# VH-VL binders against Uncharacterized 76.5 kDa protein in phbC 3'region, part 4

Target 1, 117 residues: Uncharacterized 76.5 kDa protein in phbC 3'region, of Thiocystis violacea (p45365r139to255)
Amino acid sequence: RILILEQDASHAKKIASLLATIGMETLVVDDPMKILARMQAFRPNLVLMDLYLPGATGSELTTIIRDHDDFYGIPILFLSQEADLDKQLAALKAGGDGFIKKPVSREALIAAVEYRM

## First folded at step 7 (VH-VL; framework fv_danvilostomig_arm2)

Design s48 (from dv20 with light chain S91G)
Fold by ESMFold2-Fast, scan of step 7:
Structure s48 (fold): chain C 117 residues (1-117), chain A 119 residues (1-119), chain B 109 residues (1-109)
Amino acid sequence: as target 1 above (117 residues)
Amino acid sequence: EVQLVESGGGLVQPGGSLRLSCTASGFTVSSNYMSWVRQAPGKGLEYIGYIYSGGSTDYASWANGRFTISKDNTKNTVDLQMNSLRAEDTAVYYCARDSWGYYRAFDIWGQGTLVTVSS
Amino acid sequence: ALVMTQSPSSLSASVGDRVTITCQASQSISSYLNWYQQKPGKVPKLLIYAASTLQSGVPSRFSGSGYGTDFTLTISSLQPEDVATYYCQQGYSIPPEYTFGGGTKVEIK
């Protein structure tokens, strides 16, 4: 099961549809502040999240998720166009597990998800 | 330069409705979580709810169904629509900025606007 | 839901005294605890965030400590301008619903 934190409804729908082709159950969340409640209810095996969201960064959200013992070990992959190495390193140090470059390719998405499931 | 100013408070009869407005200066509501907090005379602080950049809202369980938060990014304002008002809703209403990083503290508060529910 | 219990509800102390206020969460909130100061007739002011980090401009006589469920706010040497009601607030939220403590009124005498 894969939780997708993405505010762009069109992009979220595309990613969810792609994951459905390989049998993944998905939940789309658009509001970062609801992520903990949605993770508690949905119990995902992996989280895909945009690195930059209005009002919050993926690094900040990852720190919050990792502070909850229930979610310590769940893989977190960032969806990002960020090329700055320092910013990428900060996200990984917050507890993230990797990046998928935007725009998201089917091949890259499936490979990254299957590797971490 | 960074400030919040509430308006719209006043006297309203039980069962009535009232709309409060909050204007932000020096930052944009489109990039922040914005919250409403109230305080009854002589009582403590009580959280009402928030609105996110995308328009998503959530409310304290007691406020759900009677209070609605909305925003206008162009005007840089956040509104609180209050319906079915009761005497116990008498309070000073504050809008506040939720500083998402670090620890979701309310770092900027408006001056507050008094709502009195009485016949 | 996550309940914040603050004690005492009020206290009276002399200028120069060490004052401690406690806040207890009904479940672990890590370090997601903030403290506010509200002087009579004024709006609340953020004093401390992340349990122990002073907000810019806050005097060093204020300090916060704690982790998990038990937190304290300390004023090492009470001053007349510190007369206020102090509130703790959790930012941990599952679901996102912030909870304030009941407040502690600090008076001189």
Scores: ipSAE 0.243, ipTM 0.749, lowest interface PAE 4.1, mean pLDDT 85

Design s49 (from s1 with light chain S28R)
Fold by ESMFold2-Fast, scan of step 7:
Structure s49 (fold): chain C 117 residues (1-117), chain A 119 residues (1-119), chain B 109 residues (1-109)
Amino acid sequence: as target 1 above (117 residues)
Amino acid sequence: EVQLVESGGGLVQPGGSLRLSCTASGFTVSSNYMSWVRQAPGKGLEYIGYIYSGGSTDYASWANGRFTISKDNTKNTVDLQMNSLRAEDTAVYYCARDSWGYYRAFDIWGQGTLVTVSS
Amino acid sequence: ALVMTQSPSSLSASVGDRVTITCQASQRISSYLNWYQQKPGKVPKLLIYAASTLQSGVPSRFSGSGYGTDFTLTISSLQPEDVATYYCQQYYSIPPEYTFGGGTKVEIK
């Protein structure tokens, strides 16, 4: 099961649709502040998270997720256009497991998800 | 100039309901988290809940079920509907902008509106 | 519930004194702590966010420190305009159940 935290509704729908074609159950979350409650209810195996969100950065949310005993082992992949290596490294140091560059390709998405599941 | 102005406070009987409104100027509620915080006379600050730019809400455990937050993007307002009011709900009610960015903080506060729950 | 405990509840100090206010979280909250100043009859004002970062326009005599459960707000040289109640606030909880400390009232003797 894959939880998708993405602020662009059209992009979130596209990603969810692509993952559904390979049999993945998905949940789209638009409010970053509801991430832990949605994870507790949905019990995802993987989180796809936009790096830049209103109200919190993906790095900030990752740090909080990693501080929770229930979720500290769940893979987190960032969706981002960020090309700055220092900013990418900061997100990984917060506890993220990888990046998928925007615009998201079908091949990159499926490969990254299957590798970490 | 960025500001928030609350209205709708007043005297209400125990068990009654009251709706507060908060008008934003100099920024849009549609792109921010907006929160309500209250302060009983002579006491400290107490968080009530928030509303997100997309419309989702969440509340402090004690407020859940009695208080509802909503917004109107065209009027640039955030409302707090209070039901089943008790004497303990007597307080100054503030709306606040929960800053959007790297850190989360109440960076803009309204002047507050007094709600008195008494028979 | 995540509880914030402030001490002291009140203090009196002289102009020019170093003033220290402490805030303790019942759970580890990393650096996710803010400080607010509320002058008599006024609305609260953000002083410090992320435990140690001064908000724009806040005088440099204010500083914050701490990590995990123990936090400190320091006024290095108290001025008359600093008379206020100071509140700490955690923003670690997601979804937010922000909790404030009980406040510390600072007066000039």
Scores: ipSAE 0.074, ipTM 0.695, lowest interface PAE 5.6, mean pLDDT 85

Design s50 (from s1 with light chain S31N)
Fold by ESMFold2-Fast, scan of step 7:
Structure s50 (fold): chain C 117 residues (1-117), chain A 119 residues (1-119), chain B 109 residues (1-109)
Amino acid sequence: as target 1 above (117 residues)
Amino acid sequence: EVQLVESGGGLVQPGGSLRLSCTASGFTVSSNYMSWVRQAPGKGLEYIGYIYSGGSTDYASWANGRFTISKDNTKNTVDLQMNSLRAEDTAVYYCARDSWGYYRAFDIWGQGTLVTVSS
Amino acid sequence: ALVMTQSPSSLSASVGDRVTITCQASQSISNYLNWYQQKPGKVPKLLIYAASTLQSGVPSRFSGSGYGTDFTLTISSLQPEDVATYYCQQYYSIPPEYTFGGGTKVEIK
């Protein structure tokens, strides 16, 4: 099960459709503040998260997720255009597990997801 | 400088409705979570709800169904629509910026606007 | 349903005294606790976030501590301008069901 945190509804829908192609059950979350409640209800095996969200960065949200015992070990992959190595390192330091470059390709998405599932 | 200014408070009769408005200066409501908090005379602080930068909302259980939060990014305002008002809704209503980042806190508050529900 | 209990509800102390206010959560909230100061007739002001981090501009005589269910706000040397009601607030739940404590009114003897 894969939880997708992405504000752009059309982009989230595209990612969910791609994952459905390989049999993944998905849940799209648009409001970062609802992430923990949605994770508690949905119980994902993997989180896909935009690195830059209104109101919070993916790094900040990853820190929040990692602070909760229920979600300490769930893989978190960032969807990002970010090329700055220092910013990528900060996201990994927060507890992230990897990056998928935007715009998201089907091949990169599937490979990254299968690697962590 | 950063500030929030509420308006729209006043006297309303039980069962009535009232809309409060909050205008932000020095920052944009489009990039922040914005919340409403109230305080009855001589009482403590009570959370009402928030609206996130993308527009979705959530409310304290007691407020859900009677209070609605909305925003206008172009006008840089956040509104609180209050319906079916009761005497116990008499309070000073504050809008507040819910800080972004790892920790959530109300780091900027408006001056508040008084709502009195009385016959 | 997460309840925050503050103690005492009020206290009186002398200028220069060490003042301690406590806040207890009905369940563990890690360090997701804020403290606010509200002076008479004024709006609340953020004092401390994440249980122990001072907001910029807040005097160093204020400090916070605690983790889990028990938290304290300390004023190491009470000043006249510290007369206020102090509130703790949890934001552990997401979406936040922000819960404020009942407040502690601090007065000078």
Scores: ipSAE 0.051, ipTM 0.691, lowest interface PAE 6.1, mean pLDDT 84

Design s51 (from s1 with light chain S31R)
Fold by ESMFold2-Fast, scan of step 7:
Structure s51 (fold): chain C 117 residues (1-117), chain A 119 residues (1-119), chain B 109 residues (1-109)
Amino acid sequence: as target 1 above (117 residues)
Amino acid sequence: EVQLVESGGGLVQPGGSLRLSCTASGFTVSSNYMSWVRQAPGKGLEYIGYIYSGGSTDYASWANGRFTISKDNTKNTVDLQMNSLRAEDTAVYYCARDSWGYYRAFDIWGQGTLVTVSS
Amino acid sequence: ALVMTQSPSSLSASVGDRVTITCQASQSISRYLNWYQQKPGKVPKLLIYAASTLQSGVPSRFSGSGYGTDFTLTISSLQPEDVATYYCQQYYSIPPEYTFGGGTKVEIK
């Protein structure tokens, strides 16, 4: 089960549709502040989230998720066009597990998800 | 200069409706969570609800169904629509910015606008 | 529901005294607690966020501590300008239904 936090509704649908072709159940979350409640209800095995969101960053959300015992070990992958190595390192230090470069390719998404499942 | 200014408060009769507005200066409501908080005379602070940059809202359970939060990114305003008002809704109403940079805290508050519900 | 309980509801102390205000959560909220100061007739002001981090511009005599369910706000040397009601607030709940404590009124003898 894969939870997707992505601001662009069209992009979120494309990711969810692709993951459905390989048998994954998905849930799209539109509001970053609802992420913990959605994770509690949905119980994902992996989280895909945009690194930059209006009103929040993926790094900040990752810190919040990691501070909850229930979600300590769940893999978190960032969707991002960020090329600055220092910013990428900061996101990993917050508890993230990797990056998927935007624009997201089918092959890269499937490989990253399968590696962490 | 970063500030929030509330307007629209006043006297309203029980069962009536009132719309409050909050205007932001020095930052954009489109990039922030915005919240409403009230304080009845001589009482403590009470959370009402928030609106997210994408338009998503959520409310304290006591406020759900009577209070609605909306925003206008072009005008840089956040509104609180209050319906079916009761005497117990008499309070100073504040809008506040919920800042991720402070690990989620209300770092900027408006001056507040008084709503009096009385016959 | 997540309830925040402050103690005491009010206190009177002398200038220069150490003042301690406590806040207890009905369940663990880790470090997700803020403290606000509201002077008579004024808007609330953020003092401390993340349980122990002092907001810029706030005097060093203010400090916060705690984790989980028990939190304290300390004023190491009370000054006349510190007369105010102090509120704790949890932001552990996501989506937020931010819960404030009932407030502690600090007065000078």
Scores: ipSAE 0.057, ipTM 0.705, lowest interface PAE 6.2, mean pLDDT 85

Design s52 (from s1 with light chain A50S)
Fold by ESMFold2-Fast, scan of step 7:
Structure s52 (fold): chain C 117 residues (1-117), chain A 119 residues (1-119), chain B 109 residues (1-109)
Amino acid sequence: as target 1 above (117 residues)
Amino acid sequence: EVQLVESGGGLVQPGGSLRLSCTASGFTVSSNYMSWVRQAPGKGLEYIGYIYSGGSTDYASWANGRFTISKDNTKNTVDLQMNSLRAEDTAVYYCARDSWGYYRAFDIWGQGTLVTVSS
Amino acid sequence: ALVMTQSPSSLSASVGDRVTITCQASQSISSYLNWYQQKPGKVPKLLIYSASTLQSGVPSRFSGSGYGTDFTLTISSLQPEDVATYYCQQYYSIPPEYTFGGGTKVEIK
């Protein structure tokens, strides 16, 4: 089960459709402030999170997720468009597990998800 | 210049409804959390609720069911619909930008609009 | 429900005095606390965020400190333009139920 935090509905739909081709159940969340409630209800095995959210939310959300006992070890992968090195380093320091470059390639997405599931 | 301007305040009888509007300039409501906060005459600040860029909302428990927040990205406005108004809802209503990111704070405030609930 | 208690509710001091305002949370909120200044007849203004970080343009005589449940706003040398009501606000809750303290009115003697 994969939770997708992505505010762009079109992009979220594309990622969810790609994951469906390999049998994954997905939940799209567009509001970062609701992530913990959605994770508690959905119980994902992996989180895909867009680094481009209002403010620097990706790193802060990662810190919040890692502070929660139930989600300490859940894999968190970031979707990012290019080398914003400072944001990427901050996300990894907060406890993120990796990145998938946007635009998301089918091969990169499937490989990253299968490896970390 | 970055600013928020509220409008729509006025006199309403108890049990009535009123819609407030907040217009943003110098930034877009589609990229920010936007909140409403009120202040009764001579009293402190009280949080009402927020709306997110994707349209999701959440409210203080006391406001849930009577107040609804919505937005129009094209007009760059955020509205507060208030129903079943009571005398204790008399207050200046502010819209504010939530700086969610490096910190969470109301970094830009509107001038406020007065709502008076009286018979 | 998370409650924020400010003290004192009001104070009067002389120009040049050191003024301290206290804010207490009913449970630990780490450093997730903001301070706002509201001058008479004006809208609130963000003064300090994350307990101790000064907002751009705020004079250095303002400072904030604290962690957990106890927080303090200090004005090192009170000026006439500092006459205002000061509010603390927690942002620890997610989804947000931002809670403000009751406010502290600061007046010149």
Scores: ipSAE 0.047, ipTM 0.684, lowest interface PAE 6.4, mean pLDDT 84

Design s53 (from s1 with light chain A50Y)
Fold by ESMFold2-Fast, scan of step 7:
Structure s53 (fold): chain C 117 residues (1-117), chain A 119 residues (1-119), chain B 109 residues (1-109)
Amino acid sequence: as target 1 above (117 residues)
Amino acid sequence: EVQLVESGGGLVQPGGSLRLSCTASGFTVSSNYMSWVRQAPGKGLEYIGYIYSGGSTDYASWANGRFTISKDNTKNTVDLQMNSLRAEDTAVYYCARDSWGYYRAFDIWGQGTLVTVSS
Amino acid sequence: ALVMTQSPSSLSASVGDRVTITCQASQSISSYLNWYQQKPGKVPKLLIYYASTLQSGVPSRFSGSGYGTDFTLTISSLQPEDVATYYCQQYYSIPPEYTFGGGTKVEIK
């Protein structure tokens, strides 16, 4: 099960439909404030999140998720066009597990998800 | 200058409805979380709910079903629709800018608008 | 339901005194706690966020500490302009189940 935190409805739909082609169950969350409640209800095996969201960065969200013992071990992958190595390192240091470069390719998405699921 | 100004408060009968409005200046409500907080006379602060980009909302459990938050990005306003009002809803109502992420806080508050629920 | 208990409900102190206000959560909230100041007849003002981070423009005599369930707001040297009611607020839950403490009224004797 894959939780997708993406505020752009068209991008979220594209990612969810791609994952559906390989049998994944997905939940799209557009509001970062709802992430923990949705994780508790949905029980995802993996989280995909944009690195930059209104009101929050993926690094900040990852720190919050990791601060809650219930979600400590769940893989978190960032959807990002960020090329700055220091910013990428900060996101990984916050507890993230990897990156998928934007624009998201079908092949890169499937490979990253299969590797971590 | 960053400001929030509430309007729409007044006297309302028990069981009635009232709509409050909050106008933002110096920043846009479309890129921020906005919250409503109330304070009954002589009492403490009580959280009501928030609204986010795209219209996503959530409410304190006691407010859910009676209070609805909405926004107009073009007018840069956030509204609070209050239904089935009771004497216990008498309070000063504040709108506040609510940052999100690692540090959530109400960093900008409006002046407040008084709602009195009485016969 | 997460409950925030603030103590004392009121206090009187002299100018220059060290004042401490405590806030206790019914369950661990890590560092997700803010402090607000509300002067008589005025709107609330953010003083401290994330338990111990001072908001820009707030005098350094204010400080916050704590983690988990026990938190403290300290005014190292009380000034006349500090007469106000102080509130703690938890924001541990996402979506926010913001809960304010009952408030502590600080007066000068």
Scores: ipSAE 0.097, ipTM 0.718, lowest interface PAE 5.7, mean pLDDT 85

Design s54 (from s1 with heavy chain G54R)
Fold by ESMFold2-Fast, scan of step 7:
Structure s54 (fold): chain C 117 residues (1-117), chain A 119 residues (1-119), chain B 109 residues (1-109)
Amino acid sequence: as target 1 above (117 residues)
Amino acid sequence: EVQLVESGGGLVQPGGSLRLSCTASGFTVSSNYMSWVRQAPGKGLEYIGYIYSRGSTDYASWANGRFTISKDNTKNTVDLQMNSLRAEDTAVYYCARDSWGYYRAFDIWGQGTLVTVSS
Amino acid sequence: ALVMTQSPSSLSASVGDRVTITCQASQSISSYLNWYQQKPGKVPKLLIYAASTLQSGVPSRFSGSGYGTDFTLTISSLQPEDVATYYCQQYYSIPPEYTFGGGTKVEIK
């Protein structure tokens, strides 16, 4: 089960549809402030989240997720065009497990998800 | 220069309704969380609720059902619809921008608009 | 639900004094705590976020500390322009049900 936090609704739908081709159940979350409530209800095995969201960053959301016992160890992959190495390292230090470069390729997405599932 | 300006406050009878509006300049409502906070005369700050980029809303438990937040991205405004008003809803109502990244702080506040609920 | 208790409710001090304001959360909130300053007749202003990070443009005499349930706002050398009510606020609750402390009114004697 894969939770997706991507503010571009079209991109979120494309990612969810792509993951469906390999049998993954997905939940798209459109509001970062509701992420914990959605994770509690959905119980994902993996989180895909945009590194930069309107009014929020994936790094800070990752810190919040890691502060909760139920989600301490869940894999978190960032969706990002960020090329700055220092910014990427900061996101990983917050508790993230990897990056998938935007635009998201089918092959890169499937490989990253299967590696961690 | 970033600013928030509230309007629509005034005197309203108990049981009545009132709509407040908040106009943003120097930034876009569609890229931020926007919140409403109130303060009764001589009292502390009390959170009401928020609205996010695609219209997602959530409210403090006490406000749910009586208050509704909406936005107009074209006008760059956030509204607060208040229904079934009571004397204890008398307060200055503030519009605030919520967060920078996920620190979630009210970093920009409007000047507030006074709502008085009285017969 | 999550209650913020602030103390003292008011204090009077002299210019140049060190002022300490305390805020206690009813449960651990890590460092998810903000401080706001509200001068008489004015709107609140963000002073400190994430318990200890000073907002840009805020004088260095202001500092915040704490983690978990106990937090402190310190003014190292009180100035006349610091007369205000100070509020702590937690942002740990998700979905947000932000709660503020009752406020501490700081006056010059």
Scores: ipSAE 0.329, ipTM 0.784, lowest interface PAE 3.2, mean pLDDT 87

Design s57 (from s1 with heavy chain S31R)
Fold by ESMFold2-Fast, scan of step 7:
Structure s57 (fold): chain C 117 residues (1-117), chain A 119 residues (1-119), chain B 109 residues (1-109)
Amino acid sequence: as target 1 above (117 residues)
Amino acid sequence: EVQLVESGGGLVQPGGSLRLSCTASGFTVSRNYMSWVRQAPGKGLEYIGYIYSGGSTDYASWANGRFTISKDNTKNTVDLQMNSLRAEDTAVYYCARDSWGYYRAFDIWGQGTLVTVSS
Amino acid sequence: ALVMTQSPSSLSASVGDRVTITCQASQSISSYLNWYQQKPGKVPKLLIYAASTLQSGVPSRFSGSGYGTDFTLTISSLQPEDVATYYCQQYYSIPPEYTFGGGTKVEIK
């Protein structure tokens, strides 16, 4: 089960559709403030989130998720165009597990998800 | 310069409804969480709810079902629809910007608009 | 519901005094607490966020401390312009409920 935190409805739909081709159940969340409640209800095996969201960064949200005992071990992958190595390192230090470069390709998405599942 | 201005307050009878509007200038509501907070005369602050850039909303449990928050990105406004009003809803209603980033704080407040619910 | 309790409800102090007001959460909220100042007839103003970080433009005589359930706002040397009601606010829950304390009215005697 894969939770997708993505504000752009069109992009979220594309990612969910691609994951459906490999049998994944998905939940799209557009509001970062609702992440913990959605994770509690949905119980995902992996989280995909944008590194940069209106009102929050993925690094900051990752810190919040990692502070919750139920979710400290869940894989978190960032969807990002970020090429700055220092910023990527900061996101990993917050508890993230990897990156998928935007724009997201079918091959890259499926490979990254299957590797972590 | 960042500013929020509320409008739409007034006198309404119990059981009635009112729609408040909040106009933002100096920033866009589409990039921020926007919240409503009220304060009864001589009393403390009470949170109502928020709306996120994508249109997602959430409300304090006491407000859920009677209050609805919406926004219009083109007009740069956030509205609060209040239904089934009670005398206890008499208050100054503020809109506020929830700041960008990890911390959540109301860094910009409107001047407030008074709603009086009386028969 | 997560309840915020402020004490005292009001206090009177002299100019130059050290003023301390407290805020207690009904459960641990880590450092997810803000302080606001509301002068008579005015809108609230953000003073401190994340328990101890001073908002830009706020005088250094204001400071916040605490973690978990007990928090303190301190005015190191009370000035006439500090007459106001001060409110704490939690934003620990996600989604945030922004529960406010009851307020502490600060007056000069």
Scores: ipSAE 0.060, ipTM 0.700, lowest interface PAE 6.0, mean pLDDT 85

Design s58 (from s1 with heavy chain S31T N32Y)
Fold by ESMFold2-Fast, scan of step 7:
Structure s58 (fold): chain C 117 residues (1-117), chain A 119 residues (1-119), chain B 109 residues (1-109)
Amino acid sequence: as target 1 above (117 residues)
Amino acid sequence: EVQLVESGGGLVQPGGSLRLSCTASGFTVSTYYMSWVRQAPGKGLEYIGYIYSGGSTDYASWANGRFTISKDNTKNTVDLQMNSLRAEDTAVYYCARDSWGYYRAFDIWGQGTLVTVSS
Amino acid sequence: ALVMTQSPSSLSASVGDRVTITCQASQSISSYLNWYQQKPGKVPKLLIYAASTLQSGVPSRFSGSGYGTDFTLTISSLQPEDVATYYCQQYYSIPPEYTFGGGTKVEIK
């Protein structure tokens, strides 16, 4: 089960559709403040989220998720165009597990998800 | 200079409705969570609800069903629609900006607008 | 429901005094606690966020401490302009249940 935090409805739908082709159940969340409540209800095995969102960064949200024992071990992958190595390292230090470059390719998405599930 | 200004307060009869508006200057509401907080005369602060960039809203349990928050990114405004008003809804209503990023706090507040519910 | 309890409800102190205000959460909120100052007839102002981080422009005589369920706001040397009601606020749950404490009114005797 994969939770997708993405505010662009078209991108979220595309990612969810791709994951459905490999049998994944998905939940799209557009409001980062609802992430913990949605994780409690949905119980994902993996989280995909934008590194940069209005009102919050993926790194900051990862810190919040990792602060809760229930979600400490759930893989978190960032969807990002960020090329700055220092910023990528900061996201990993917050508890993130990897990156998928935007624009998202089918092969890269499936490989990254399967590797961590 | 960053500022929030509320408007629309006034006297309303019990059972009536009122719409408050909050205008932002010096920043865009589309990049922030925006919240409403009220304070009854001589009482403490009470959280009402918020609206997120994408339009998602969430409310305190007591406010859900009677109060609705909306926004207009083009006009840079956040509104609070209040229905089925009761005497206990008499309060100064503030809009507030929720700070950017991990640490949540209301870093900018409007001056408040008074709503009086009385016959 | 998560409840925030402040004590005392009010206090009177002299200029120059050390003032301590406490806030207790009914369950652990880690460090997700803010403090606000509201002067008579004015809008609230953010003083401290994340339990202990001073907001820009706030005098250094203000400090916050605590973790879990017990939190403290301290004014090291009370000034006349500090007459106000102080509120704690939790934002631990996301979506945030922004729960305010009942407030502590600080007056000069």
Scores: ipSAE 0.085, ipTM 0.727, lowest interface PAE 5.8, mean pLDDT 85

